# Ledger of designs, part 498: VH-VL binders against q9umr5

Target 1, 268 residues: q9umr5
Amino acid sequence: SYKPVIVVHGLFDSSYSFRHLLEYINETHPGTVVTVLDLFDGRESLRPLWEQVQGFREAVVPIMAKAPQGVHLICYSQGGLVCRALLSVMDDHNVDSFISLSSPQMGQYGDTDYLKWLFPTSMRSNLYRICYSPWGQEFSICNYWHDPHHDDLYLNASSFLALINGERDHPNATVWRKNFLRVGHLVLIGGPDDGVITPWQSSFFGFYDANETVLEMEEQLVYLRDSFGLKTLLARGAIVRCPMAGISHTAWHSNRTLYETCIEPWLS
Key: E = the ipSAE of ESMFold2; O = the ipSAE of OpenDDE; V2 = 0.75 times the mean of E and O plus 0.25 times the DockQ between their complexes.

## First folded at step 24 (VH-VL)

Design yk17 (framework fv_nofazinlimab; at its last read DockQ between E and O 0.84; V2 from the best seeds 0.86)
Fold by OpenDDE, fold request of step 25:
Structure yk17 (fold): chain C 268 residues (1-268), chain A 123 residues (1-123), chain B 112 residues (1-112)
Amino acid sequence: as target 1 above (268 residues)
Amino acid sequence: QVQLVQSGAEVKKPGSSVKVSCKASGGTFSDYAISWVRQAPGQGLEYLGEIIPKFHTRNYNKKFKGRVTITADKSTSTAYMELSSLRSEDTAVYYCARTKYDILEGFSDFDYWGQGTMVTVSS
Amino acid sequence: DVVMTQSPLSLPVTLGQPASISCRSSQSLVWSHGNTWLNWFQQRPGQSPRRLIYKVSNRDSGVPDRFSGSGSGTDFTLKISRVEAEDVGVYYCMQGTHEPFTFGQGTKLEIK
């Protein structure tokens, strides 16, 4: 039998967004128990990511308990960060494949449609004033805002991304790294035509330097320091990178070709 | 001036489906979310769900167990609400309403409403 | 789901007199960032609902200052300082803090 699949949605999403994905899984892996977690749907997805992590943890624990052979996680967009944090705080998770579906794993820094929609009077160059305030950090979108021009503010004020990345010292860094390393495979999916994840390489743990030059995962301090286990995972062949062009952000979960190429191989 | 104009009254048989439209004007359609709320005769208001047309993201009241489908056409600035497997209890006036999500200014929950669409379900 | 409980359900008022409607939520409506998504709507006979108050105490444009909203956490109040004939209708509180959004039962304001 196939391992259960748990799906975590993104910003303003719900289970509805994954109706095609469920169809694909059912067709190619019949009998698979797929659970799309209907938590923090709609505007509640703006709640702090740590709050979301706690809620999702409560939901996945019983699912994992009933699946001693392991489960697969498919986590879309903002959900990918929630899942990474989830795997960091859970010392007893049994995740075989963690599929990060177009997630801003190294953060977000762009004037995207989402940003313009939520902050109609702000630009990415000024958002640090909001997002790195205590008030701003009460919103999920600020929890992974990563301004390369204000690294000091990011490191000191980011209450989520900087912590799960181990970029700021905290008492749980070692344990979180150990927990995250329990994952069987980390499948990173994204692409240059996403249009939302900025830079799109963030889905592969790439990101801007101070000059907005995109550096790859292997050039990132979090990798070089192995702060949360990326270097270790790569060394043991546990990281899979699946870039795909021609897919917009809102289509990653509904594209058959993407599913067959990047998701399906890891559901067996 | 902002206006939400809904389609006309509907009379449906049990088990059938109804699709109500809501055309927005006086603002940028894609800047807002569209929600649907219904009101049975002589009763209160009940939330059905929401769509963000720009992203085509939807959120439904789980009470309806998949019977509600909300869609939007940005080219015509029109949102739609389809309710399937109609029952007599679905007889109600259905309203569309808009919401703007602004982190700084706050959420403008249902600041404008459509005129309502009466849907009657009877044998 | 969050249950919104209004009281009273029927509110007969003499013209020129004040009116007060209570709304209680089964859960706190406060987000961690401090915002409270509590709204008040007015529905006149034969009309669609109209928002009067948003975020507990903010009046919409065109809403007379005789309407005021207050409260915090789980207890909220809509007050009308001097009821006028045009105020006849049903008033609803609505929470937008928790999905799905929910409304109170409605309070029918009538003139004695």
Scores: ipSAE 0.931, ipTM 0.959, lowest interface PAE 0.5, mean pLDDT 97
Fold by ESMFold2, last read:
Structure yk17 (fold): chain C 268 residues (1-268), chain A 123 residues (1-123), chain B 112 residues (1-112)
Amino acid sequence: as target 1 above (268 residues)
Amino acid sequence: QVQLVQSGAEVKKPGSSVKVSCKASGGTFSDYAISWVRQAPGQGLEYLGEIIPKFHTRNYNKKFKGRVTITADKSTSTAYMELSSLRSEDTAVYYCARTKYDILEGFSDFDYWGQGTMVTVSS
Amino acid sequence: DVVMTQSPLSLPVTLGQPASISCRSSQSLVWSHGNTWLNWFQQRPGQSPRRLIYKVSNRDSGVPDRFSGSGSGTDFTLKISRVEAEDVGVYYCMQGTHEPFTFGQGTKLEIK
């Protein structure tokens, strides 16, 4: 039978958001046990990402224990950052495919509708004042804010992204890298018409330099230093890139063509 | 002036469904979450769930998740709450209320309420 | 679910005297660095609820300064320094820190 699938949702989501994805999996992989984790729903998706990682870890442990041949993760938007942290902090995870569905893996720097909605008096150019403070780091959206013009503040203040990227010194860096590298495949999904993830290439570990020029994954310092295992994974042939144009941020889990092209092949 | 105007009172039979509307004016509809709260006669307040129309996201009180559906129409600035499989204990006034998710200033919960919609479930 | 417990449930008060309503939560309402989404609502007879206080102690626009909120963690208080006839109604605390949002049972304030 098929490996169980664990789904981790994004900002303001709940398990309802993935109803179409569940239907697609049931049609192509009947009998697959799919669990959409019903934690940190709605407002609680704004809780600090380390708090979310801790809670999601407790939920996935029994699922993984019941599936000795492994599980798959499908992780959407900020949920992809939760899942990447899970892979780092869990000594005994058995994840085969980690499917990152339009996640801001290198961070976010967009004057998006989400930013304007949550920070009505701010712009991307000044949000660092809130996000790179103890106040701001108590909210998930600030945990992956990455202002390319204030990298010194990012490196000092980020409680989450700078740590899981190995960009700031911490005592667990070697262990986290080892744990992350036990994943079978990293499947990166995103596209230019997303409209929220900024730059959209963050879903593929690309990001802005100080001139707002997008550097691809292989040009990033975290890749070059192999800080958390990206270079090693790529050398193993374990990274799959699946870009798709024409999909807005809220439609990734409800597009059948996207599912068939980018997700279905990895649910063995 | 901010206003949340709800649809009129309804009388329903057990086992049927009811759909209550909440039209927002005097502000921008997409800037807010719309929540639903009910109050049985002589009783306190009970939260049902919310919708964020801007992002098409919904979150329900799990007690009602199988029976409550919350939707919105951005073009008419209107939110809807549908409660199915009605029982006598669902007799209540149903309110909509709005929330502003402002991280810097703090969440502003239920700063304005609709006038309420009486739903009576009998016989 | 977080249980919000109000006391007293019935509060007869002499006009011009102070009133105090207690609200206790079954778990801490602290979200972050002291940020606590505890609200107070007033429901006058025959009307929908009206927000009085948000974030524990901030008065909403148009709310008289005789209303004040205080508290932290699990214990919160709404005070009315001098009760006026217009204050008759039911008062509810509500927490927005934990899903689902929950209300206290209500405190009915009456002029005796």
Scores: ipSAE 0.812, ipTM 0.896, lowest interface PAE 0.8, mean pLDDT 92
ESMFold2, look of step 24: ipSAE 0.799; ipTM 0.886
ESMFold2 (binder alone), look of step 24: mean pLDDT 89; pTM 0.923
OpenDDE, look of step 24: ipSAE 0.893; ipTM 0.940
ESMFold2, fold request of step 25: ipSAE 0.790, 0.792, 0.804; ipTM 0.883, 0.887, 0.891
ESMFold2 (binder alone), fold request of step 25: mean pLDDT 88, 89, 89; pTM 0.915, 0.919, 0.919
OpenDDE, fold request of step 25: ipSAE 0.930, 0.928; ipTM 0.958, 0.956
ESMFold2, last read: ipSAE 0.803, 0.779; ipTM 0.889, 0.882
ESMFold2 (binder alone), last read: mean pLDDT 89, 88, 89; pTM 0.919, 0.915, 0.917
OpenDDE, last read: ipSAE 0.924, 0.930, 0.927; ipTM 0.954, 0.958, 0.957

Design yk2 (framework fv_nofazinlimab; at its last fold request DockQ between E and O 0.80; V2 from the best seeds 0.86)
Fold by OpenDDE, fold request of step 25:
Structure yk2 (fold): chain C 268 residues (1-268), chain A 123 residues (1-123), chain B 112 residues (1-112)
Amino acid sequence: as target 1 above (268 residues)
Amino acid sequence: QVQLVQSGAEVKKPGSSVKVSCKASGGTFSDYAISWVRQAPGQGLEYLGEIIPMWHTRNYNKKFKGRVTITADKSTSTAYMELSSLRSEDTAVYYCARTKYDILEGFSDFDYWGQGTMVTVSS
Amino acid sequence: DVVMTQSPLSLPVTLGQPASISCRSSQSLVWSHGNTWLNWFQQRPGQSPRRLIYKVSNRDSGVPDRFSGSGSGTDFTLKISRVEAEDVGVYYCMQGTHEPFTFGQGTKLEIK
């Protein structure tokens, strides 16, 4: 039988967004038990990511316990960060494939219509004032705001991304790295036409330098220092990169071609 | 001025479906979320669900167990609520309402309402 | 789901006298950042609901200052300092902190 699949949604999302994905999985892998976790749906997805991690942890623990052979995670957008953190804090998870579906894994620094939707009166260049305040860090979107022009503030004030990345020293860094390295495969999915994740390479742990030049994963300090295990995972062939063009952010979970190319191979 | 104009009254048989529309004007449709709330005769208000057109996300009150479908057409600035497998208990006035999301200012929960659409379910 | 409990359910008031409506939630409506998504709505006979108060104590534009909202955590109150004839209707509290959003039972305000 196929391993169970756990799905974690993104910002403002719910299980409804994954109805097509469920259909695809059912069609191609009949009998697969798929659980889309309806936690922190809608506006509650704005709650701090650590709060979400705790909630999702409580939900996945029983599922994992009933699946001794392992489970697969499909985590979309903001959910990808939740899942990475989840796997970092869980010392006994049994995740075979962690599929990060268009997630801002190295953070977000976009000035898209979506940002403007959330911050109608702010530009990305000014969000550091809000997001790196204690108040701002109570919002999920600020938990992975990564301003390349204010790296000092990011490193010191980011209460989530900087920690799970091991960019700021903390007592659990070694343990979290160990836990995360329990994953069988890390499948990174994203693409240049996403329109939301900025830069889109963030889905592949690429990100801006101080000049807003996009550097690849292998050029990132977190990789070079192997702060949370990326270098180790890559070395053992556990990282899969699946870029795809022509897919907007809101379509990653509902595109058949994307599913067949980037998701399906890892559900066996 | 902001207005939400809903479609006219409906009379439906049990087991059928009804689709109510809500056309928004006086603002940018995609800047807001549209929610649906119903009110049975002489009863209180009940939340059905919400759509955020910009994010293409929909959230439903799980109480309705998949019977509610909310959609939106940005080109016409119109939101729709479809309720399937209608029962007599679904007889109610259905309202659409607008919400603006702003991290700094907060949520403008249901700051504007439609005029309501009476849906009668009877055999 | 969060249960919103209003009291009283019926509120007969003499013109010019004050009125007070209580709304209690089954769990805290405060988010970690400190905001509380508690709203008050007025529904006059034969009309759609109208928002009066948002975030516990903020009046919407056009709402007379005789309306005021207060409270915190799980206990909230809507007050009308001097009831007028146009205030007749049903008042609802609503929480937007937890999905799904939920309303109180409603309080029917009428003139004695």
Scores: ipSAE 0.936, ipTM 0.961, lowest interface PAE 0.5, mean pLDDT 97
Fold by ESMFold2, fold request of step 25:
Structure yk2 (fold): chain C 268 residues (1-268), chain A 123 residues (1-123), chain B 112 residues (1-112)
Amino acid sequence: as target 1 above (268 residues)
Amino acid sequence: QVQLVQSGAEVKKPGSSVKVSCKASGGTFSDYAISWVRQAPGQGLEYLGEIIPMWHTRNYNKKFKGRVTITADKSTSTAYMELSSLRSEDTAVYYCARTKYDILEGFSDFDYWGQGTMVTVSS
Amino acid sequence: DVVMTQSPLSLPVTLGQPASISCRSSQSLVWSHGNTWLNWFQQRPGQSPRRLIYKVSNRDSGVPDRFSGSGSGTDFTLKISRVEAEDVGVYYCMQGTHEPFTFGQGTKLEIK
């Protein structure tokens, strides 16, 4: 009788990454139909996020149609941004729990080994020149690159994050907010030892100001203006924050204590 | 000097498994993806899949679903490809090759190849 | 899967003359706007493949300038302006825009 669970993977992932998560769900919620979407695997995870949103939308429609009582989303890393966009663009989604598993919800501004893997000749202070160009916006990581020192370029050049955050005027902002607010719960998961999401508080809609001081969700303009519904959701009691230390970015979906503490209670 | 050195030739019976190694030198192993490609005698090239050691991710050509497993050991700078339930059609030279995922410069696919490992499957 | 079709499959050529190899894909190799992950490889008899061209037209280090690549969308060409004896081998195109990555059937270049 459990609602179906749809899993959306992150950068460079495929369905293989979630085998432990599937095991945990099967043990605690036997009979749950779990679908790990096998789209935009590997290299294709670098495709523009709007292209990915379109493909994932087509895949979730039949799953949601078969489950009129609702579904849950577990969306890992970059996948959490795909899922948030889905909630905004689908006027007929039936998502109860949106579980955002260490996702860069307010963007990324990190100069970690993972960033250097994709940008080996650049420093984070210069990546805005690449990411806020038509060339850079062809790649998913640049769709949520958020340079706190070049906010004017971010607001004008971001083809994805600035739009789904309601940070740039667009004709669908009101409809997207309405659609997003139909979610039952927003479950935010992440932690200080992630090592990839920078700042790690991005997983909780926190982010840097111009001095690289981390402002919490409630201090962000997108929250204060309620541009896509965060303030309304929090006031409704629909936002769950579940931080956990000691988990690296690649281990969120394979940690049993995390699953039991932060995920399992929301898989009704 | 970048170099990919593979393990030696193998002769296997149908139904068994083979594991081929690919040791990288002359570069930082974690900076690259390692892919596997095979070539049956007198035939063209066929992609099997890749591993990205830095991200702990693997991606396979779905044609080989369930039969191919690619792993890596960062401490020895070595990637492995295992093919199970071997059939005579799996007789081929198996190559490893590397890819650089550089957003600024663009993807650099298979700029270096291993020497190849002949796997012969015969009864 | 994206099908890569090479033409011709066999290419006998006179030393010093130009050679041209065509590669066509069953769907566009454009990533989103402009980027195209099309590569050319040379395989000499008994050897591993060697990359010649990446991103449609970029020559690898150490590849003679008589090799050039061109094309867009679904149609691509490798040209050798003056064939030399060392050019004998099989040439493959490969696309990396769509998973799984796929190769053309190969073009065997021979000296007449």
Scores: ipSAE 0.827, ipTM 0.900, lowest interface PAE 1.0, mean pLDDT 92
ESMFold2, look of step 24: ipSAE 0.818; ipTM 0.898
ESMFold2 (binder alone), look of step 24: mean pLDDT 88; pTM 0.916
OpenDDE, look of step 24: ipSAE 0.914; ipTM 0.949
ESMFold2, fold request of step 25: ipSAE 0.821, 0.821; ipTM 0.898, 0.897
ESMFold2 (binder alone), fold request of step 25: mean pLDDT 88, 88, 88; pTM 0.910, 0.910, 0.911
OpenDDE, fold request of step 25: ipSAE 0.932, 0.931; ipTM 0.959, 0.959

Design yk3 (framework fv_nofazinlimab; at its last look DockQ between E and O 0.85; V2 from the best seeds 0.85)
Fold by ESMFold2, look of step 24:
Structure yk3 (fold): chain C 268 residues (1-268), chain A 123 residues (1-123), chain B 112 residues (1-112)
Amino acid sequence: as target 1 above (268 residues)
Amino acid sequence: QVQLVQSGAEVKKPGSSVKVSCKASGGTFSDYAISWVRQAPGQGLEYLGEVIPMWHTRNYNKKFKGRVTITADKSTSTAYMELSSLRSEDTAVYYCARTKYDILEGFSDFDYWGQGTMVTVSS
Amino acid sequence: DVVMTQSPLSLPVTLGQPASISCRSSQSLVWSHGNTWLNWFQQRPGQSPRRLIYKVSNRDSGVPDRFSGSGSGTDFTLKISRVEAEDVGVYYCMQGTHEPYTFGQGTKLEIK
């Protein structure tokens, strides 16, 4: 029988967005128990990510308890950061596949139409003034804002991303790394035509250097220092990279080919 | 200058559906969320849900348990609200209203309202 | 759902005198540190609602300065310093901090 699947949505999202993904799973893996967590919907997706992590943690505990053989996570966009934090803070998670569906795992530095919708009078070069303040860190998008030109502010002000990446020293670093490493597979999905995640390689733990040149995962300091377990996972053969062109940010969970190629193989 | 113009009054029988339109003008349609709010006779205001054209998302008041569908057509700058399995208690004026999600300046909820659409559900 | 309770529900006022409407929420409306998504709307007879106040105390464009909003946490107040004839109508508070958004029952303001 197939392991239960837990779905965690992204920014401005709700469980409705995953109706097609649910159909694909039901058709290809009949009998799979799929739970799309209906928390922090719509406007509430802008709440601080640690608040969201706490709420999602409370929701996943009983699901995991009923499935001692393990569960799978499918985590979309901002939801992928929530899920990665869950894997770090839960001593008792039993996640086999963590499927990160176009998630800004190394942060966001995009000035796309989507970001302008939330910050219509700001430019990406100036958002650090808002996001790297205590006020700004109370909004989820600022919790993973990563300005490569103000890295010192990012490292000191980020309430979320710098911590879960192990980019700032903290007393929980050892236990979070140990917990994260209990995952069976990390499946990274994204692509160049996403249009929101910037750089799109953030979905694969890539990110800009100070010149806005994209460094891949293996060139990142967090990988080289194995700050939260990426190098160990890669050496174990547990990281799967599944890039796909031609998919916009809002279509990752409604593309049949993407599902069959990148998601279905990991839903045993 | 900003204007939300709704479709005309409807009289419906129980068990049927109604679809109300809300055409926006005077602004950029995709810059806003479009929400629906109803007001039963002699009653207060009740939020139904919203559509966000830019994000291709919808969020519904769970009280309506899938009876409401809110959609948007960016090409015509028009939002729609459809309510199915109508009951007599669904008799109300249905309003559309818009929200601007500006993080820096603050959320601007329901800064403009449509004129309202009376929906009467009568056997 | 967050319950919004207005007091009074009926408010007869002498022309030129002040008026005050209370709105209480069943939960804190503070988003995080300082932002509170509490709004006030006016509905004149036979018309759609019109926003007066957003973010507790910010007057909307074209709203006279005799209208003011205040409050924090769970307790909020709309004040009209000198009631005029055109102020007749029903006033609603609304919270946008928690899904679903909810309104108070309304306060009907009438001239005595």
Scores: ipSAE 0.807, ipTM 0.893, lowest interface PAE 0.9, mean pLDDT 92
Fold by OpenDDE, look of step 24:
Structure yk3 (fold): chain C 268 residues (1-268), chain A 123 residues (1-123), chain B 112 residues (1-112)
Amino acid sequence: as target 1 above (268 residues)
Amino acid sequence: QVQLVQSGAEVKKPGSSVKVSCKASGGTFSDYAISWVRQAPGQGLEYLGEVIPMWHTRNYNKKFKGRVTITADKSTSTAYMELSSLRSEDTAVYYCARTKYDILEGFSDFDYWGQGTMVTVSS
Amino acid sequence: DVVMTQSPLSLPVTLGQPASISCRSSQSLVWSHGNTWLNWFQQRPGQSPRRLIYKVSNRDSGVPDRFSGSGSGTDFTLKISRVEAEDVGVYYCMQGTHEPYTFGQGTKLEIK
């Protein structure tokens, strides 16, 4: 039988967005038990990510316990960060494939309609004043705001991304790395036509330097230091990168070609 | 001037479906979310769900167990609410309402309402 | 779901006298960042609901200053300093902090 699949949604999202994905899985892997977690739906997805991590942990623990052979995670957009954190704090998870579906794994520094929708009166260049305040860090989107021009503020004020990345020293860094490395495969999915994740390479742990030049995963300090295990995972062949063009952010979970190419191979 | 204009009254048989429309004007459609609320005769207000056109996301009150479908057409600035497997208890006035999301200023919930659409379910 | 409990459900008031409506939530409506999503709506006979107050105490444009909202956590109040004839209708509180959003039962304000 196929391993159970757990799905974690993104910002402002709910289980409904994954109806096509469920259809694809059912068609190609009949009998697969798929659980889309309906937690922190809608505006509640703006709650602090650590709060979300705890909630999702409570939901996945029973599922994992009933699946001793392992489970697969499909985590979309913001959900990908939740899942990465989840796997970092859980010392007993049994995740075979962690599929990060267009997630801002290395953070967000967008200046798109997405940002304007959330912050109608703000520019990305000024958002650090908000996001790196104690008040701002009570919002999920600020928990992974990564301003390349204010690295000091990011490192000191980011209560989530900087910690799970091991960019700021903390007492759990070693344990979190150990836990995360329990994953069988890390499948990174994203693409240049996403339109929301900025830069889109963030889905592959690429990100801006101080000049807003996009550097790849292997050029990142978190990789070079292996702060949370990316270098180790890559070395053992556990990282899969699946870029795809022509897909907007809101369509990653509803594209058949994407599913067949980037998701399906890892649901065995 | 912001306006939400809904479609006309509906009379339906039990087991059938109804689809109500809500056309928004006076603002940028994609900047807002559209929610649906119903009110049975002489009763209070009940939240059905929400669509966020910009995010292409929909959130439903789980009470309805999948009977509600909310959609939006950005090209026409129109939101839709479809309720299936109608029963007599679904007889109500259905309202659409607008919500503005703003992290800094806070959420402006239901600042404008449609005129309502009466849906009658009877044999 | 969060239960919103209004009191009273019926509110007969003499013209020119003050009115007060209470709304209690079954759990706190405060987010960790401090915002509270509590609204008050007025529904006049035969009309759609109209928002009067948002975020506990903010009046919408065009709402007379005789209307005021207050409260915190789980206890909220709508006050009308001097009731006028046009204030007749049903008033609802609504929470937008927890999914699904929920309304109070409504308070029917009538003139004695």
Scores: ipSAE 0.907, ipTM 0.947, lowest interface PAE 0.6, mean pLDDT 96
ESMFold2 (binder alone), look of step 24: mean pLDDT 89; pTM 0.923

